# VH-VL binders against Uncharacterized protein B0403.3, part 4

Target 1, 247 residues: Uncharacterized protein B0403.3, of Caenorhabditis elegans (q11077)
Amino acid sequence: RRHFGDEYRINTPACDIVCEGQWKSEFHANFHKIYDTEYFEIPLDTAIVKNRANLKMFCSSTIQKYSCLRNECKIQRTPWSAEKHICVGHFDNFDRNINCLSLTDKYVQRECSNVCNSIKIEISQAEIDRMAEMDFSRQEKSEFVEQNKHCNVIACYQLCHEYIISKVCIDSAVAARSVVKSYYDSYLEREYTELNKDDQDELYSSFCRRVTPGQDENEFTANMTRYNNLTLDRMKNDIRSVFSILD
Below, E stands for the ipSAE of ESMFold2; O stands for the ipSAE of OpenDDE; V2 stands for 0.75 times the mean of E and O plus 0.25 times the DockQ between their complexes.

## First folded at step 1 (VH-VL)

Design f8 (framework fv_ifabotuzumab)
Fold by ESMFold2-Fast, scan of step 1:
Structure f8 (fold): chain C 247 residues (1-247), chain A 124 residues (1-124), chain B 107 residues (1-107)
Amino acid sequence: as target 1 above (247 residues)
Amino acid sequence: QVQLVQSGAEVKKPGASVKVSCKASGYTFTGYYMNWVRQAPGQGLEWMGDINPNSGGTNYDEKFQGRVTMTRDTSISTAYMELSRLRSDDTAVYYCARDYTEYGSPDYYYMDVWGQGTTVTVSS
Amino acid sequence: DIQMTQSPSFLSASVGDRVTITCRASQGISSYLAWYQQKPEKAPKRLIYAASTLQSGVPSRFSGSGSGTEFTLTISSLQPEDFATYYCQQHNSYPLTFGQGTKLEIK
């Protein structure tokens, strides 16, 4: 499309759409489901981590997609994606922990979804004061609230998923938790980076930053402890009912 | 324990071909691109190309196009680099190196783990 | 092709010195730059990726900075084991290219 005069050695954008389309078609063929980011990425879908065969099948298609992007489209730089994280960056870790992930995923789909969609999310007075200092419009304040809600939901899924792993995967809990934590940390970092992409003001990404690795220890620890206690208290009742069945 | 182990030193005459192997262990071989980089005596590093071990797809530096062939055998987790029509200026240490970022970064795949190198000497 | 130029090509320093090595790209590469250390007769070791991210296990005296076309590797307090050749490498586009190297020797 763009003729000589562009500084970048890039094939047409249509090429990446073809690679993505082939990957989504293969997902549908293999799993009999239409890939949907909201359904398959947060929380991590049972179909993908149900067993080793499903994981390998998903990742074979994903590796082929990124091979298509690199070799056919000559795209060296691709943004972070859930499927790339699972299949290209961390396949060995997911594979080694597949039994635990498989065992716990149904509780994540049921219990974590209920807990995380019902969590009361409050914007702190400090954040309200900061928005006022930066002269936020009504629309900008609304957008900030929605961004905070989105990142808080992701953080909730991280804490809830790790909690379930600690209760169900006795011998492999530490290793499986690190796999899940890495996935959600990378997802939150991508969200933080994307929110800061067009904004020159750091406040727009402040909540997402609060729950990402490297946040200030004292205030992050105190706030996350309160948040974690709220999440864990709700989860305890749900987990106890599940354990009475498993026990 | 991620390791890349390369084949032993080779001495070749001009016009011959050399095939260097790189055996991977300690990770999923098909999950990461493999690079080939060479270094002539007393000179810097020179990228030759890469291969996706899952698909077999390759990218070569134009300088080596037509002389280099990169392949892999997934059953033994081994990558190969064959350079044909050798010249004296092909005398170098040849390295294989895995494309990887230790923590899942969006698009920063750099050469993390390297083979020990294979010395190829081209002389009459 | 993106040309990577390092300065200086050769540097003499003493233990405890602050050392800086510069790398320049012939066109913008954002933050797609890595730094490698190579000791005689050994394979290179990655020190830094994404221009400023320190590789796990690499001493904190190493740091990287820069974006676009100008990048710097700094060793805050040189140690005996740091005498080596250092290379920058761009990962922005094919073909991948390295700088010519900077040889760091004891004064």
Scores: ipSAE 0.000, ipTM 0.397, lowest interface PAE 21.1, mean pLDDT 76

Design f9 (framework fv_ifabotuzumab)
Fold by ESMFold2-Fast, scan of step 1:
Structure f9 (fold): chain C 247 residues (1-247), chain A 119 residues (1-119), chain B 107 residues (1-107)
Amino acid sequence: as target 1 above (247 residues)
Amino acid sequence: QVQLVQSGAEVKKPGASVKVSCKASGYTFTDYWMNWVRQAPGQGLEWMGDINPNSGGTNYDEKFQGRVTMTRDTSISTAYMELSRLRSDDTAVYYCAKEGTYLDYFDYWGQGTTVTVSS
Amino acid sequence: DIQMTQSPSFLSASVGDRVTITCRASQGISSYLAWYQQKPEKAPKRLIYDASTLQSGVPSRFSGSGSGTEFTLTISSLQPEDFATYYCQQYNSYPYTFGQGTKLEIK
């Protein structure tokens, strides 16, 4: 799915391939899914939180991976990853909200995929004007579109997941929404950071930028924030129409 | 309205060069990439390359690398495609095509220029 | 290079028929695929871009679908003016590549 974002990976010693390979084999054996370098196939794979046993099994394997990286490879600092966020920094929050998160699994896997994978990206006039000022190749334009689409899909999944939580998780909705919001915000921030590594143009991460709190804001980024908010409103309307039966 | 008008038909001998022009009107010439596509008689479409009229930057299909040169003249909103060391299998209709936005490619095409290479 | 394979190469159908043309990419191209119609002795005309977005003015009987590596152009009820050759094109990466074309003969 990703094209340009994958170019900004952190170079690691060969030792980490062994640690990662063992973890990927375990993930495939337990969940019958492929995990591609630091990410699930969808932004948050709810099979991990389908029940407490799955969460504990997933995180046990993840702790072993990071122990392997630290002790055998001498790698102490690693970039953000989906499994690290869930298991190292936020395990207690996911575990405490597991009853709510498990109720959303059937909806997120099917309904959010249907809504969010069909999104068409329209670029703002500000983005068109900015690309005209820059000497973008066709390849660079395609990579820009693909990355904006990627960030927009992540944002859509966040809105869809939070909407479902609000409908099925009565008393725990606020806490559970906070847990998944933190995850999606970190995911988008990671995408933004990776794209701007090695002095990449900010336009490659325009939709990812909406999670950045006013830092480096100029007239162009202010216009992009406004455009992103309008796009989010459209996504919210589409999500509500699909889940009318949950109202 | 947007128009792309190409130069007239050419007949060349093997080993010669041909330079086809494409004059744009009805939009800002420097805002959109210009592509060149050819079609041999009875055959399909083959992309040759593109040019950014603003910078002059080009990308060529490696099949044509070393024989093709794409240029432009912004003062007259005209793009050029020159193909050297012509062979009989270079006989084709050559099209220029304007790109649209990045989600909307090749929105306007020139009428085509027939190039015949024969001895 | 990304290879674009169209099937069928030739198609004969009657007015009113439903026609389906398939295009397969050798690598993932997301939705960066366009469909063109070319009538004899004329330049190609775009019908569809971004895999499924119909160009303004193109009849609603034309539709596109697909993502990744498998794409389909459908004409739901053939008309005499649909006699033409149809091409898919990927614009995800250089070099841009076209399918070999599907010649539609209405009989």
Scores: ipSAE 0.000, ipTM 0.386, lowest interface PAE 20.3, mean pLDDT 77

Design g1 (framework fv_gimsilumab)
Fold by ESMFold2-Fast, scan of step 1:
Structure g1 (fold): chain C 247 residues (1-247), chain A 119 residues (1-119), chain B 107 residues (1-107)
Amino acid sequence: as target 1 above (247 residues)
Amino acid sequence: EVQLVESGGGLVQPGGSLRLSCAASGFTFSSYWMHWLRQVPGKGPVWVSRINSDGSSTTYADSVRGRFTISRDNANNTLFLQMNSLRADDTALYFCARDYESGYLFDYWGQGTPVTVSS
Amino acid sequence: EIVLTQSPVTLSVSPGERVTLSCRASQSVSSNLAWYQQKLGQGPRLLIYGASTRATDIPARFSGSGSETEFTLTISSLQSEDFAVYYCQQYNNWPYTFGQGTKLEIK
């Protein structure tokens, strides 16, 4: 039917935008941070795990967002998101390990950003060959590397965060490492999924494939060494001054 | 009731191709993420691939990446798995399954369709 | 990847008995463990998730417990329809792996 005689609302936001906007407003009010398309400078932000009260506050707001999406917007399934992983799928894991995670906070943001923002990203011969086969120009090769290197940076943060946990959490290190590994693995899966869409050449996901979940731990470490010149020993040396007293 | 029915399996030579289908009924197919899993007799299931509700995002196990393609037709409530360059170690019963939140739990599965890769 | 080891491999029991199945993870999976039932010629059926939460339409005789690396599925009074293979699955770490299964058979 026609809406003849009815008022038009040309700037009324869609239901999901309203749910998201409410969540962003609450995030800003509670954490004094402005939400952007990329929530955090690092894959796991310090504000969320600084203490149990912050975790509960963040997750209360996040649960309200997903309730809004399901009940008001009739959106039954949503893509993976950092906030959903922390609050809906894995809240008990983060809560149980909050004491450890809060202790790592000051080191992860500072030390891991220094290590991971400086990693070297190597292009394999297979990738070079495929780019040549697809007639990539020098500019297109450069743009491809820049657009696809984020997975390797995330993988670096995973190694760094787990290493820091091993140094500061001692007796709780195994459990806490499992929590952050699960988070980083899901983050990497999401990134890989976005790059590995139907009808895209496998080249577009190759950088993520190197560090994507589903690989053996030894293979993951070997790939980080081979393609990023990052080893646990190099990472240990890079952050040694922070942990020399704790060793 | 929720029903998932797989078809398209069979005997194929190494290097060959097969296209599996999964017919869904009893729920709003377009609202659910969907998965393919496989199982060798006497062993536990192994996850193969995932697709989100609108088909814009797909994920694959490392062992099948570049060879398998998951897709869906929401208008006809059908999930597909295109399998190319098949190897002997792809031999298994293939199941489609409905996602149960966040891409890691599988609440309803089909009966499975057998795929045998041999000479 | 995380390896899940189930025990026993096979358990022979009679209807009416209390049955306990175990699942051990090679690393902590917190409470992110699910249990599935698979009957011959059928796909698995989700029974329990979050270590202890029953899925929709699952009878009260099924209960789950445990955390970290040690998990248990209990069937309080075994029915004839419960003879099946049972699998545990962890979803704490990608890839989300399954155990090798415990076959429950008539004594």
Scores: ipSAE 0.000, ipTM 0.435, lowest interface PAE 15.0, mean pLDDT 79

Design g10 (framework fv_gimsilumab; at its last look DockQ between E and O 0.01; V2 from the best seeds 0.00; counts 0 for: pae E 20.9 > 2, placed apart)
Fold by ESMFold2-Fast, scan of step 1:
Structure g10 (fold): chain C 247 residues (1-247), chain A 124 residues (1-124), chain B 107 residues (1-107)
Amino acid sequence: as target 1 above (247 residues)
Amino acid sequence: EVQLVESGGGLVQPGGSLRLSCAASGFTFSSYWMHWLRQVPGKGPVWVSRINSDGSSTTYADSVRGRFTISRDNANNTLFLQMNSLRADDTALYFCARDSYGTEYLDSYYMDVWGQGTPVTVSS
Amino acid sequence: EIVLTQSPVTLSVSPGERVTLSCRASQSVSSNLAWYQQKLGQGPRLLIYGASTRATDIPARFSGSGSETEFTLTISSLQSEDFAVYYCQQYNNWPPTFGQGTKLEIK
């Protein structure tokens, strides 16, 4: 429990479990689903936020959770979470774009999942050369490959979700894409932060962050080309080919 | 018959240069990663350098980095090791070896076929 | 880098004997360990990889076992052509490293 501060002075396991449990119970009551991070968070589940009332209901419950953590558990600093990103840091942006995000749900849950779970993941020769120069065990290389695959799947969902937005949300595409990109970029940063930084910090960070560049819309295509990342370029082409009828 | 034959070794003075060659036959050379290793009599082998199948990626042991360059000519089934700024402690029998096929993104770094070696002596 | 220590340094044996050679790693190498045989004037010959898998065309009398830091190579019935130096090699951590060798000699 080092993420919530001084573990010697605060005994938080029971308290934060209660706050989390209340939030999950409210989620089930309101959405008739059991919260599952793998199902809900990647891809971003637009079905539960498909209208402004649902978004406000979800975020009301989420604000209560973080109030519980702060006031009952005395936790001042919390790590990034998907629900906190949506409801605390970026609520106004999600709210403003809720109509557009709702229109993407059908495609993201079905078509993007099919594309992103079938992509063959490649690692660049530059990363392999860095691994060879570092003191990586064969097991650590295997773990890097799996983490690399996880980052690429998340990036694939980001690209697919943004592409769908560009096809169905013409008037608000730029703003809505920015909202989605920020979510997935933050998710990847959280994944990187949870890695054992003592051994492979720079290599994992370099790869995960490179897959999710912070470029604006005007540089999007050029950035992907500049990366010369065969996996990322293939993701882009595969996504476009699946939706060729819309383009 | 799968075979690797080294050549180019010899006597050279400190600070000099040598270029070693390894002629491959009996297998599809362009499909394999290749290694150079060296061995002092009475001691175990020491890994020196590795090159991937198309020559786009190379790695070197710390002791030779910046002085040695590994390369390959797939059209003529030949592996090379250019050795510059040679030192007395580079004296050894030099082997080329074929990398055993590993997983797609994991190097094997164990060698299933070796040559007979070419001797390099760095002495005044 | 990982240091591999082989024991014994020299072993005097007679044909037909069962012999066991040991290799100890300074830290865990999982099962990523290979064994080689080297005869005078020749390059090494791969015998075992993955700690226990025999390479192509290697006689059944050669077997490997072990994991983590402790490994053994066993020759169940020593033949005259088996008198050679044997090396273990780890490929778990870069750079790959070899042991100092065990020499099998005629008793």
Scores: ipSAE 0.000, ipTM 0.448, lowest interface PAE 13.2, mean pLDDT 78
Fold by ESMFold2, look of step 2:
Structure g10 (fold): chain C 247 residues (1-247), chain A 124 residues (1-124), chain B 107 residues (1-107)
Amino acid sequence: as target 1 above (247 residues)
Amino acid sequence: EVQLVESGGGLVQPGGSLRLSCAASGFTFSSYWMHWLRQVPGKGPVWVSRINSDGSSTTYADSVRGRFTISRDNANNTLFLQMNSLRADDTALYFCARDSYGTEYLDSYYMDVWGQGTPVTVSS
Amino acid sequence: EIVLTQSPVTLSVSPGERVTLSCRASQSVSSNLAWYQQKLGQGPRLLIYGASTRATDIPARFSGSGSETEFTLTISSLQSEDFAVYYCQQYNNWPPTFGQGTKLEIK
């Protein structure tokens, strides 16, 4: 864990840590934020979507990081990351929709954060029964509960941001919602991939599977569709309620 | 003016082969995921295959896996479907369609542009 | 895969009437549902996506509603060019699937 790819000599910073350190330093200089404590992948960060100039500045330094990783560290493939998604995979989509993302950002940072940090998160009796039947350890139960909470919060932010885009960005709302959906879908796919890499896919809840592309909500716990529909309906209603006061 | 035009359909005996082409114009073809779908008269379209923007990832319906090959030539804005070992139940009108947004990620989306279709008839 | 069931299979109506077409999904597709129009000898034309958003250049007489498993397409004042087959399609789960269609015929 002290190195990526090939092993480096002990007690010297790994090459990829140096590349990332420079990138984090530029983030601090450009946005007056400490990356490790003040940048969050969920929701999409204000520093990135504030305006086109900020998007370009963030992506310029991000491209330099991946050039550093490729050319100096000889790292050819990297896991998905928010900055890679935005700047390497989808820059044109973000740039094309930057005006809508910028206009909606204040609602995401305030109204969406308020509703999504206050949602009630419950685990179905069927899932509780499965954890008992599979004899989950205390640690496994904790990981299941925390991962389920994380998926609920991610789904809430996605639904909330897409909703406000529909209200604020009448023109090009479809394209902007697709950019947001793609971001959160890819985030969830990384969450699953990391869990499955450790052979712990039993700890991925039915709700997590419902909101993660390519997953079956009934894989480990049967007949969950109605429960998950009700969970999503409650989120949508909470979101609509918060924004109805703005009409 | 966004347009997709299919060609290469025709009459073929069971076990035969055909190669369908789809010419794209009026948009940046290399930025979009593309699909092939087929439709039996009187029924709804059925998805057949998809290909990502650079052609590195392809996916097929179970009914055609191993027999059909989707490919693209981004330099010439052309999508292809190589159909081998054709069966009577492959008889349909074949459409190419553009996925609604170009991305490297495998999301399900709607198809916002379709061609007029090219007929394929497999009869003994 | 998700099965979409459209009703009615065929509907005979006169120009100027208000028409409502139904699409039911075998499981929730959230709002990830599209509607297409297909005229004889033509490819499908996208009308509605996201259950309720009109595609570019679609006349305002077309509207969509619904969520989860129950969806409708409404044509508020039927025009002579609207006689066609209409399909719903879900894009919530892979692979995308289509309904069997509703044929709209002149009475």
Scores: ipSAE 0.000, ipTM 0.391, lowest interface PAE 20.9, mean pLDDT 85
Fold by OpenDDE, look of step 2:
Structure g10 (fold): chain C 247 residues (1-247), chain A 124 residues (1-124), chain B 107 residues (1-107)
Amino acid sequence: as target 1 above (247 residues)
Amino acid sequence: EVQLVESGGGLVQPGGSLRLSCAASGFTFSSYWMHWLRQVPGKGPVWVSRINSDGSSTTYADSVRGRFTISRDNANNTLFLQMNSLRADDTALYFCARDSYGTEYLDSYYMDVWGQGTPVTVSS
Amino acid sequence: EIVLTQSPVTLSVSPGERVTLSCRASQSVSSNLAWYQQKLGQGPRLLIYGASTRATDIPARFSGSGSETEFTLTISSLQSEDFAVYYCQQYNNWPPTFGQGTKLEIK
């Protein structure tokens, strides 16, 4: 399981299931792939950002989904999702930067995937001790570890993707990097939000908090800044080493 | 052969003190979390205390907190339990046990190696 | 703390028989349950962990099953050396806790 909190997706009337089903069916028809949140959200899928035509096709279907939710199901508000972010919230940004995204995506899918799935994930002794002090159940500890790992992988993809953009897109790098950053940041914000809604904020690691906008990495475990900086530095170093040929 | 051997048990008066030792052999002692447990005859084991690999973290059952101290000497492959302010209800067979560490971050909380036990009797 | 209740307290059986021991938890322990064998004058020996995984060098005649609150230890064909007390232990919640044990004795 790569994505923590996938169970917090839309859970309302059968109407929303119909809208989602249509969307997934259309996705399959258009891209000859089955949409899976675990594989298509992080990183951005090559099929979606392959070119402007694919992006528009994906977003046309996505807009239809949300029209269905609003008009047919009378659902006015929905939680954050990758497709909503891309197509409803920030389509113009993605469209303007589609050339850069299309150029970099193949490297992200291959090289970033390799490096980010091979990183050593660590948990500080301080956090281990905190979990013991707070009498975490084994399940809670497992969830903590899993969430922390997930955050590390997401952070790695973000850093790796931004790095590649800076090397490949040159003059358009600033704008493209902003788009990518916003996507990953929002993804992590959603992770936290869903966890917090379930009153499980304590299961969000210091590192997760570090890489999630608006969170305090030292809220539950004090003095974690140095540790988290070291983690990020190692991550950056690993990324640089893999892409040294781009220098 | 992996082995744990407890010693130091005996008869002591209420309010007295006793120091138990556990000698480990056949494995890298410093790599394992260790436990003390106790067992009253005819009853199941009861967890007493835990110590992590380097001794930086210790945990105690409520019934012994403040009275018992778990420690370890990794150089000599020895686990200790200092028992102070002993009470009659501390009477039991005391075991040291190795935690079966299955992951890097999560201890298992089950014990894959046990000693033969050392008896502690607290009586006036 | 989680209370584990084992049944029966005592079981009289003959060699070669199939034996099933039960362990019930006061609340869910997922699959975080271990089984131990303890012979007279010895410390406990780990038999099963994770509810169903045999420990190293444990004979195949021992098997564990169950999840959540109901667990069983099965000895497919009882051997003479299997007469002992058997304990279940949960490690899902702190602190770890043991059952009161089931004694296997010769019929």
Scores: ipSAE 0.016, ipTM 0.537, lowest interface PAE 7.4, mean pLDDT 88
ESMFold2 (binder alone), look of step 2: mean pLDDT 92; pTM 0.944

Design g11 (framework fv_gimsilumab)
Fold by ESMFold2-Fast, scan of step 1:
Structure g11 (fold): chain C 247 residues (1-247), chain A 120 residues (1-120), chain B 107 residues (1-107)
Amino acid sequence: as target 1 above (247 residues)
Amino acid sequence: EVQLVESGGGLVQPGGSLRLSCAASGFTFSSYWMHWLRQVPGKGPVWVSRINSDGSSTTYADSVRGRFTISRDNANNTLFLQMNSLRADDTALYFCARHRYSDYGEFDYWGQGTPVTVSS
Amino acid sequence: EIVLTQSPVTLSVSPGERVTLSCRASQSVSSNLAWYQQKLGQGPRLLIYDASTRATDIPARFSGSGSETEFTLTISSLQSEDFAVYYCQQYNDWPYTFGQGTKLEIK
């Protein structure tokens, strides 16, 4: 979990930690995985959508967590989370598409992890120039590279999962891809928000940043958009090459 | 009752410095993220800077980075904004605000503001 | 950044009337939208958060609705103390941005 998440937990009632601890214990018991590590590396853990029973089991525990937060801790609003998106905000969408999503599990866990963790993440010349101008320390430059890589890995998993859906789901591919895209759009927005709280500079979150109409005339924003498109094209080519036998 | 009271504003020439203070009362100050925002009369508020509960993390708007420094004194329930190399476009009413008990950016309590005028 | 556009810019109304104020976002902000009231010489006061949830001690005549890009603040029966400037704010994406405001003035 990020330091921003830890900071926010310190500012909430103690019972928040209890509610989350219980949920993490249930997740470990049911899926034999540690939440923090698995979700950071694989943003949409396909074990959750492997079958309808897994989805219902995961969401039963998640509903209990948010009931605990709302009713016992008196927390009226909680930050976005992967489990909240799947189970509270969009359960019906995941459930309706479970037959398609279940077909992706055998590919996403191995193939997407292999592709996305091996992707060459480069910093654009505009970002390098900005870091030089801002007089970043060696540590700050290293942190920026790591954060930018993290956002790009998340985007890669989205593209890979949608590609697999297009190959294995045929008749239901459009609807299932929409569900996955919506999830990753929210995930990337959350990443942007957390990364940019320490630095509002577009430099830290260029790939995760949504370009607004008010920013599209800016030279820096235009350069980031071009870099983003080149990176996405490279990711799409790498994904297609790994799965070329499915074409 | 939550109260935030700003002070330290005034008239200053371009290139000058001012230190703003925000005295907090009625809540556990050390448990909250705090923000500075500014507002030009007739326009909406604009975010300037934030600081986390223990002061270990700070963030600044691009227009003030390198010139402004946010800090806090949890022992005395006070938030500060050190403003250096002031420019005419820094002229505004400056507010301190508390981050609501959540990790989103709505502000549940604001001070009354302290005016800063940068003019020759 | 996400641009918030409020309408109308100024509205002249009488006490007792139902008033609706609009806030439109240049991109979806989900339900992560707050409304503030600001009176002359005062800091903003939080009225609504999460598009429709009233903040502590806010009178029931204030209600919020909407999602994604279109939001509305409604005052069901305007009171004399409600003449003020109203701002919307999004917290769906960083940087957090505010609208330009709607001024409510007495007719």
Scores: ipSAE 0.000, ipTM 0.379, lowest interface PAE 19.9, mean pLDDT 76

